VH-VL binders against Imidazole glycerol phosphate synthase subunit HisH (hisH). Designs and how they scored, part 9

Target 1, 208 residues: Imidazole glycerol phosphate synthase subunit HisH (hisH), of Pelagibacter ubique (q4fnt5)
Amino acid sequence: MNVTIVDYNSGNISSVINSFKEVAKDKVNIEVTSDLNKIRSSDKVVLPGQGSFKSCVDALNAINGLVETLNEFTVTNKKPLLGICVGLQMFADLGYEETETKGLGWISGKVSKIDNQNNKFKLPHIGWNEINIVKESKIFEGIKNKSHMYFVHSYEFIPDDKSVISATTDYSSNIVCSVEKENIFGTQFHPEKSDKLGLKIIENFLNL

## First folded at step 24 (VH-VL)

Design c5 (from i6 with light chain T94Y)
Fold by OpenDDE, look of step 24:
Structure c5 (fold): chain C 208 residues (1-208), chain A 125 residues (1-125), chain B 107 residues (1-107)
Amino acid sequence: as target 1 above (208 residues)
Amino acid sequence: EVQLLESGGVLVQPGGSLRLSCAASGFTFSNYYMSWVRQAPGKGLEWVSWISYSGSRKYFADSVKGRFTISRDNSKNTLYLQMNSLKGEDTAVYYCAKETWVFTGKWYYYAFDIWGQGTLVTVSS
Amino acid sequence: DIQMTQSPSSLSASVGDSITITCRASQSIRSYLNWYQQKPGKAPNLLIYAASSLQSGVPSRFSGSGSGTDFTLTIRTLQPEDFATYYCQQSWSYPFTFGPGTVVDFR
């Protein structure tokens, strides 16, 4: 099995790389690249993003043919893809971080700033917070409801179709922190930073 | 006030053991990766060990792997470094360091923004 | 592992001078490079993060630049308190490795 972590210069993805390699061991081949052919031929893809929505989208678009390749992989061929943090957010139609930015549009919705209720809540949302699993998800196998995951974000993905929501977290409001739509998986939290349980989620994805 | 306070550094004989502690205050300890960084007298900085938020994951420099262990008690806001089979080359000031993250508007970056004052470990016969 | 190098290992300068320290990574670390200042008997202090971002409280005479593998720290109008050892550190991947340091002494 070949799994590609898309390296499109989207901030520091080393933690993602390390965690996936740790979980994969010698059972799964982890490729870190932006090579279109490798992505195309991969069995699974991980789309990380640790920055602003616009920055990540711009980074994707800066690589000629990458978005099209990802579309082919995810939408046309229906192969498993995991978006992490901004990677998840880019599933949206539009994001409003910095400026209105067009997302990948894989899951209808938008990305907007978390309402901090006049500074009652500090942004970014950083640290451990429990997740509310609201729907069965293949990547949540063995993960108990109310498990803690690690978050680093100031924006939230708001899907139009609420049925894609697999988990939420409470911060200011009920924030979506995981989605599942067919072959598309996304986490707002960072499984690579969520220790054993995060690694379990990674394992679940690799075992799909 | 954000602060790290190391303790436990003493003179030990080669082959001996020692445990260092680092007391953290002024920040949510469990939200940050922690590292030990050491500095031999008159030398540069050397990363020693790293521990994840809950302590479930740990990394070690090759120079200390198999001899040192790292742990943390988040309920006590304390980081530990257990040093076994100490060698002369382990003589150094040991710093605990908080690994922070900063958003620059584009990406998140990491740095050691808080350091303890260090504790001197001397390994000598 | 990513190896870090610095140049020069030491330099002498006078108050008011402008000095530049270089740091090189064995592989690209994008902009994930930090600079620290250390005075004798003291712990290192963070000066610059993300290659060019000034840490809060650090004087503006300090500046960092570079990306990929080559980075520089510049101190303009050197002050007496700036005489110290400076270290670069990559924060791209573990282990977070440090450069060997550059000692800035009085001329």
Scores: ipSAE 0.437, ipTM 0.834, lowest interface PAE 1.4, mean pLDDT 95
Fold by OpenDDE, fold request of step 27:
Structure c5 (fold): chain C 208 residues (1-208), chain A 125 residues (1-125), chain B 107 residues (1-107)
Amino acid sequence: as target 1 above (208 residues)
Amino acid sequence: EVQLLESGGVLVQPGGSLRLSCAASGFTFSNYYMSWVRQAPGKGLEWVSWISYSGSRKYFADSVKGRFTISRDNSKNTLYLQMNSLKGEDTAVYYCAKETWVFTGKWYYYAFDIWGQGTLVTVSS
Amino acid sequence: DIQMTQSPSSLSASVGDSITITCRASQSIRSYLNWYQQKPGKAPNLLIYAASSLQSGVPSRFSGSGSGTDFTLTIRTLQPEDFATYYCQQSWSYPFTFGPGTVVDFR
């Protein structure tokens, strides 16, 4: 099995790479690349993003054919894809970080700044927080409800179809922190930074 | 006030063992990766060990693998370094360092923003 | 592991001088480089992160530049308190590694 972590200059993804390799061991081949052919031929794709929505989208668009390749992989061929943090956010139609930015549009919705309730809540949301699993998810096998995951974000994904939501977290409001739509998986939290349980989520994805 | 305070550094014979402690205050300890960095007398900085938020993941420099153990007690806001089979070359000031993240508006970057004062470990016969 | 080097290993300068220190990585670390200042008997202090971002509280006479494998730290109008050892550190991949340091002393 070949899993590609898309390297499109979306911030420091070393933790993602290390965690996936640690989980994969010699059972799964982890490729880190933006090569379109490798992405097309991979069995699964990880789309990381640790930065602003606009920066990540711009980075994707800076690589000719990458978005189209990801569309073919995810939408046309229906192969498993995991979006992490901004990777999840880019599933949306639009994001409003820095400026209105068009997302991938794989899951209808928008990415908006978390309401800090007049500075009652600090942004970014950083650190451990409980997740509320609201729907069964293939990547949450063995993950107990109310488990803690690690968050680093100031914006939230607001899907139009609430049925795609697999988990939420309480911060200012009930924020979406995981989605599942057919072959598309996304986490707002960073499984690679969520230690043992995060690695379990990664394992679940690799075992799909 | 954010602070790290190392302790435990003493004179020890080769082959001996020693445990260092690092007490953290002024920040949510469990939200940050922690590292030990050492500095031999008159030498540069050398990363020694790293530990994840909950302590479930750990890394070590090749020079200390199999001899040193890193751990943390988040309930006590304390980082530990257990040093076994100590050698003369382990003589150094040992610093605990907080690994933080900084958002530049586009990307997150990581750095050691807080250091302890260090504790001297001397390994000599 | 990523190997870090610095040049020069030491330099002598006078108050008011402008100095530059170079740091190189064995492979591209993009902009994930930090600079630290260490005075004798003291712990290192973070000066620059993300290659060019000034840490809060650090004087503006300090600046960092570079990307990929080559980086520089510049100190303009050197002050007496600036005489110290400076280290670069890559934060691109674990384990994080330090350069060997550059000693800046009085001429």
Scores: ipSAE 0.701, ipTM 0.897, lowest interface PAE 0.7, mean pLDDT 96
Fold by ESMFold2, fold request of step 27:
Structure c5 (fold): chain C 208 residues (1-208), chain A 125 residues (1-125), chain B 107 residues (1-107)
Amino acid sequence: as target 1 above (208 residues)
Amino acid sequence: EVQLLESGGVLVQPGGSLRLSCAASGFTFSNYYMSWVRQAPGKGLEWVSWISYSGSRKYFADSVKGRFTISRDNSKNTLYLQMNSLKGEDTAVYYCAKETWVFTGKWYYYAFDIWGQGTLVTVSS
Amino acid sequence: DIQMTQSPSSLSASVGDSITITCRASQSIRSYLNWYQQKPGKAPNLLIYAASSLQSGVPSRFSGSGSGTDFTLTIRTLQPEDFATYYCQQSWSYPFTFGPGTVVDFR
């Protein structure tokens, strides 16, 4: 089995690479590339992002044919894809970080700044926070509700269809921290930074 | 006030052991990776080890691998470096450093934004 | 591990001079490059992150530039407090390695 971590200049993805390789061991081949043919032939794809919504979208668009290839992989062929942090946010139709920017449009919704309630809540939302698992989820198998995951973000994904939400976290408001729609999985938290439970989520994704 | 305070540096014989401590205050300690960085007399900075938020992940420079271990107690806001089988080449000032996410408006970066003042370890026979 | 080099190893300068220090990485680190200033007997202080972003409280006479493998630190109108050792550090791939340092001495 071949799993590709898309390398599209999306910030420093070394922790994502190392965590996936640690979990995969000899069972799964982890490829780190932007090569379109390798992505097309992958069994699963990981879409990381460690920047602003606009920066990540611009970086993705800067690689000729990549968005089209990801659309084919994800929407047409319905193969498993995991978005991490901004990778989840880019599922949206629109993001408002820096400027209004069109997302991938795979899950209808928008990405907006977290309401910090007159500076009562610091932004970015940084650190460990409890998650509330709100529906049956393939990537949360073996994960207890109210487990803690690591967050670093100032913007939140607000899907139009609430049935896609698999987990939330409380920070100022009830914030979406995971989505699951058929073959499309996303986490706002960083599983690669979330200790053994984060590695369990990676393992669950690899075992799909 | 955000501070890191190292302690435990002393003169020790080759082959000996020593544990360094780094006390943190003024920030949520468990939210940050921590590193030890050392500086031999008259030399540059050398990264020694890092430890993840919970301590579940650890990494060591090849020069200390198998001899040093790193740990943290998040309930006490304290980072530790256990140094065994000490050699003359381990003589250095040892700093603890806080690794933070820094956002430029476009990308997230890492930097060591807070350093302790260091503690001197001397390995001499 | 990513190896970092710096040039020059040392330089002598006078107050008011403009100086440039270079740093080179053994592979592309994009803009994941930090600069630290260290005075004798003191801990390093973060000066610049992300190749060109000044840390809070750092005077505007300091500037950083570069991307990929080649980076520069420039100090315009050198002041007495700027005589120190300067280190670059890559923050692209663990371990976050340092350059060997550049000593800036008063002539």
Scores: ipSAE 0.495, ipTM 0.811, lowest interface PAE 3.0, mean pLDDT 93
Fold by ESMFold2, fold request of step 27:
Structure c5 (fold): chain C 208 residues (1-208), chain A 125 residues (1-125), chain B 107 residues (1-107)
Amino acid sequence: as target 1 above (208 residues)
Amino acid sequence: EVQLLESGGVLVQPGGSLRLSCAASGFTFSNYYMSWVRQAPGKGLEWVSWISYSGSRKYFADSVKGRFTISRDNSKNTLYLQMNSLKGEDTAVYYCAKETWVFTGKWYYYAFDIWGQGTLVTVSS
Amino acid sequence: DIQMTQSPSSLSASVGDSITITCRASQSIRSYLNWYQQKPGKAPNLLIYAASSLQSGVPSRFSGSGSGTDFTLTIRTLQPEDFATYYCQQSWSYPFTFGPGTVVDFR
């Protein structure tokens, strides 16, 4: 099995690469590339992002044919894709970090700045926080409710269809921290930085 | 405010062992990777080891692998370096450093934003 | 591991001079480069992160530039407190290795 971590200049993805390779060992081949043919032939795709919504979208669009290839992989062929942090946020129609920017449009909704309630809550939301698993989920198999995951983000995804929400976290308000819609999985937290439970999420994704 | 304070550096015989401590204050210690960096007298900086948020992942420079271990106690806001089988080339000032996310408005980067004062380890007969 | 080199290893300068020092990485690190200043008997202090972003409290006479493999630290209008050793560090891939340092001495 071949799993591609998309390398589209989305920040430093070394932790994502190392965590996927650690879980995959000799059982799953982990590719790190933006090569369109390798992405098309992959069994699963991981879409990381460690920057602003606009920076990640611009980086994705700067690679000719990549968005079309990801649409084909994800929407047309319905193959498994995991978005991490801004990778999840880019599922939205629009994001408002820096400027209004069109997302991938795979899950209708918007990405907006977390309301810090007049500076009562620090941004970014950084560090360990509890998650509330709100529906049956393939990637949360074997993960207990109220487990802790690692967050670093200032913006949140607000989906129009609440049925896609698989987990939330409380920071200022109830924030969507995971979505699951058919073949499309996303986490706002960083499973690659979330210790053994984060690695379990990666394992569950690889075993789909 | 935000501080790191190393301790435990002493004179040790070759082959001996020593444990260094780094006390952290003024920040949520468990939210950050921590590193040890050393500097031999008159020499440059050499990264030694890092430890992840929970301590579940650790990494070591080849020069110390198998001889040094790193740990943290998040309930005590303390980082440790256990040094075994010490050699003359381990003589250095040892610093602990906080690895943080820094954001330029476009991308997240890593930097060592806070360093301790250092503690001197001398390995000699 | 990514090897870092610096040039020159040392230089002499006068108060008021403008100086540059360079850092080279063995592979592309994009803009994942930090600069640290270290005065004798003191711990290093972060000056610049992300190749060109000044850390809080760092005077504007310091500037950084470069991307990929080649980077430059510039100090304009050198002040007495700027005589120190300067280290670059890549933060692209663990381990986050340092350059060997550049000593800036007064003439």
Scores: ipSAE 0.504, ipTM 0.819, lowest interface PAE 2.9, mean pLDDT 93

Design c5 (from i6 with light chain T94Y)
Fold by ESMFold2, fold request of step 27:
Order: structure tokens, then sequence, then C-alpha cells
Structure c5 (fold): chain C 208 residues (1-208), chain A 125 residues (1-125), chain B 107 residues (1-107)
């Protein structure tokens, strides 16, 4: 089995690479590439992002044919994809970080700045926080409600269809921290930085 | 005030053992990776080891691998370095350093933004 | 591991001079490069992160540039407190290795 972590200049993804390889061991081949043919032939794809919404989208678009290939993989062929942090946010139609930017449009909604309630809450939302698992989820198998995950973000994904929400976290308001729609999985938190339980989420994704 | 304070540096015989401590204050300790960095007299900086947020992941420079261990106690805001089988080349000032996320408006980066004052370890007969 | 080199290893300069220190990585690290200043008997202090971003409290006479493998620290109008050792550090891949340092001494 082949799983591709998309390498599109999306920030420093070394923790993602190392965590997936640690879980995969010698059972799953982890490829790190932007090569379109490798992505097309993958069994699963991981889309990371550790920057602004605009910077990540621009980096994705800078690779000729990559967005079309991801659309084919994800929407047309319905193969499993996991978006991490900005990778989840790019599922939206629009993001408002820096400027209004068109997302991938896979899950209708928008990405807006977290309401910090007149500076009562610091941005970015950084560090460990509880998650509230709100529906049956393939990637949260064996993970207890109120488990802690690691966050670093100033913007939140607001889906139009609330049924896609698989987990939330409380920071200023009730923030979407995970979505699951058929083959499309996303986490706002960083499973690669969330210790043993984060590795369990990675394992669950690899075992789909 | 954000602060890191190392302690435990002393004169030790070759082959001996020593445990260093680094006390943290003024920030949420568990939210940051921590590193030990050393500097031999008259020499440059050498990264020694890092430890993840909970301590579940650790990494060591080849020069100390198998001889040093790193740990943290997040309830006490303290980082530790256990040094065994000490050699003359381990003589150095040992610093603890806080690794942080820094954001430029476009991308997230890493840097060591806060350092302790250092503690001197001397390995000599 | 990513190897870091610096040039020169040392230099002598006068107050008011402008100096340039270079740092080279063994592979592309994009803009994931930090600069630290260390005065004798003191801990290092972060000057620049992300190749060109000044840390809070760092005077504007310091500037950084570069991307990929080649990076530069420039100090304009050198002041007495700037005589120190300067280290680059890559923050692209663990371990975050340091350059060997550049000593800036009084002429």
Amino acid sequence: as target 1 above (208 residues)
Amino acid sequence: EVQLLESGGVLVQPGGSLRLSCAASGFTFSNYYMSWVRQAPGKGLEWVSWISYSGSRKYFADSVKGRFTISRDNSKNTLYLQMNSLKGEDTAVYYCAKETWVFTGKWYYYAFDIWGQGTLVTVSS
Amino acid sequence: DIQMTQSPSSLSASVGDSITITCRASQSIRSYLNWYQQKPGKAPNLLIYAASSLQSGVPSRFSGSGSGTDFTLTIRTLQPEDFATYYCQQSWSYPFTFGPGTVVDFR
C-alpha cells in the first residue's frame, strides 16, 4: 500500500513525514512528493499545511496540474484523503486569511479568523486542548472523548453542512477541529504533534 | 518574566555520571519542545538533544547517543539531562533552550527564543 | 544531518563599520534559518528568524537575507556591543544544527 504526503512547499512538514513513517513502519510505503503520477496511483493522500491559507493555496497552485490531480483523486475517484491544519481549511470554498482566497471547494464553507472576544483569547490558539467527538468517526476509533490534541492556528473552518463535523474544541467559541465526509478527513489540530493519541489517529487513517 | 535556569554542573571524573536540571517559569512549559545545547571551552555551539511536548519523542546527537538521556516533568516545569559514561570531550557549558513557533504572516518557523544562563560541566581527573 | 558553514571564521572591525557574515547549508532549507548573537560569558540570543525577520528588541542595524542554501547577516554601523560571536542555525530538519560561528573582534 502506498500513501502519499503531498510536498508542495506548505511549510516544514518534517513532523508529519516522521510520524507517518513511524506508524507505517515497513507495512505501508510512505511517499513524499508532488509528482502527479505518484499521487494518482496512491491508495491514500495526506495534505498538510503550516502557513496562512493564502500562502498554502498559492503554493498548491504553483505546481501545474496538482489541484486537478487532487480533485480527481478526492472528488471523482473518492479515495481517502487527510487534510492537516491548513490542509483541512483548504477544503473550504473561501478563506479570509490575509485576503479572500478561493479554496478547493470540497466541503462548502469558509475559513474565518477566530473571534478573540476583544483580546480575551490570545491568537494563535496554541497548545493542548480537549476535543469533543460529536459523531461516529473512522479516524477516532479507540480515542476517548475529551482527549487532548495540539493546536496552532488563528483561523477556523466553518462548514455550511454541520453533519460533516466530527469533533470540536472550545477556544473562545465552539470551534470545528475535525471533519469527516465520506472519504475526506480533516483535522485542525496536528496529529503528528499530539503524541500517542495523534499517532493513533494516523494509524486509523492508514488502516482505512 | 520568561526564564530558564540550569543547575547541576560540577567537576566529574571520566566515566562518571551527572544529572542537569533546567527550571522554567513565565510560560506554559508543556506547549514547547525543549533542547540542550552545549559549548566546549573556546568552541562553537553543539546541539545535544531535544524532547517533545510530553516527552514521548526524544532525539540525541551521535556524540552522546546511548550515554545521555533527556526527560521533562511538566508538573514541575523542569527539563533534565542525565549524562553517563562522561568523557573529556563532554566538558562544556550546557544550555537549555526553548523551541518556539514564530509566524512571519505567511509561514510558521522554529527558533530557540529563550536560553538559560548555562551550567559548566568539567570532566577531568 | 544538514551541515552548516560560515564565513569568515573571524574578522576584525572598527566601530561604525558595516560587516557581512555568510552562512551556507548543505541542502536547501528554504528560509528556515536563524541567527544568534553570543557575547563572551553569556548565553546566545536570538537575533533573526526565518532568514530575515528581526526578533523583538533587536536593533534595525541588523538585517538578514537569503534563501535556499546561501544566507547573509549584515550589521550596519557596528556598535561596541556588537563585538561578539554570531551563529547561524537551520530550522528545517531535526536536529537543528548550528554553523561553526563567526567571531567579530575589535580591530
Scores: ipSAE 0.538, ipTM 0.826, lowest interface PAE 2.5, mean pLDDT 93
Fold by OpenDDE, fold request of step 27:
Structure c5 (fold): chain C 208 residues (1-208), chain A 125 residues (1-125), chain B 107 residues (1-107)
Amino acid sequence: as target 1 above (208 residues)
Amino acid sequence: EVQLLESGGVLVQPGGSLRLSCAASGFTFSNYYMSWVRQAPGKGLEWVSWISYSGSRKYFADSVKGRFTISRDNSKNTLYLQMNSLKGEDTAVYYCAKETWVFTGKWYYYAFDIWGQGTLVTVSS
Amino acid sequence: DIQMTQSPSSLSASVGDSITITCRASQSIRSYLNWYQQKPGKAPNLLIYAASSLQSGVPSRFSGSGSGTDFTLTIRTLQPEDFATYYCQQSWSYPFTFGPGTVVDFR
């Protein structure tokens, strides 16, 4: 089993790398790279993102052929992909952080700023918060509803098709924090920073 | 006011044990990674240990592995450092440090934005 | 582990001077570099994060630059209160490592 964590200069991904390697142990080979051939030949891909929507998209586009390779991997070949935080957000058609930016378009929808209700809620949303599991998800096996996950974000993914939503979290409104569409998985929270339960989610993904 | 306050630093003999405490206030303690950083007299800063939000994950410098343990009680907003088998080279001021997320408008970065005043641990015969 | 170095180890300057401290990482840490100021007998204070971003409350005379492996901290108009030791620290990967420090003395 080969799993690639896509390193496309999307911020600090060391925690993602460490957590995935910790979970993988000697059972799964974890590769950290932007090499197109390695991504293409991988069994699973992790798409992290820690920054603005635009920054992450720009970073993806800065690597020739990366988006196309990810499309081939995810859309054409239907191999498992996990997007983390902005990685999830990039699934959208459009994002509105900084400026209107085209996403990957894997899941119809948009990424918009969380309504802070006239400063009633501080942005970014940072820290532990409960997730509301709203449908069965393969990566939530063994995860109890209302489990706490760690969040760092100011924007939210709003899918057009609500059926892709696996979990939400309460902050200002009912914010989407996880999606599942066929081979595509996404978490707004950071499983790599969510201690044991986060690692369990990682394990679930690696065991798909 | 955001604040960290270390305590427990005393004189101990080599081979002895000591537990340091760090009391946090002014922020949601459980939302942040915490670290211990030490500084030997007249020397630079050395990272010692790191602990995750709930304490389920921990890292240690090679120099203290097997001898030191780190823990936290989020209900008490307190960080701990249990030091066993102390050596002379462990003599230092020990600082509690809060690791924060900082968004620059582009990326999220990490930094120790809050430090305690430090507590002196002296290991000497 | 990522090794951090600094230069010079110490320097002397006068009030009003501009000084530059260099920090180098053994491997690329992108912009995940922080600068701390430590005055004698005090805890370190965060000055710069993300290589070039000023921490809240830090005077604008402090600035950071660099990316990858080479970084600099500049104090444009040295003030009496700037007498201190300065440390760089990489925040790219655990364990977070510090440079050996640069002592800034006044002539």
Scores: ipSAE 0.136, ipTM 0.746, lowest interface PAE 2.8, mean pLDDT 94

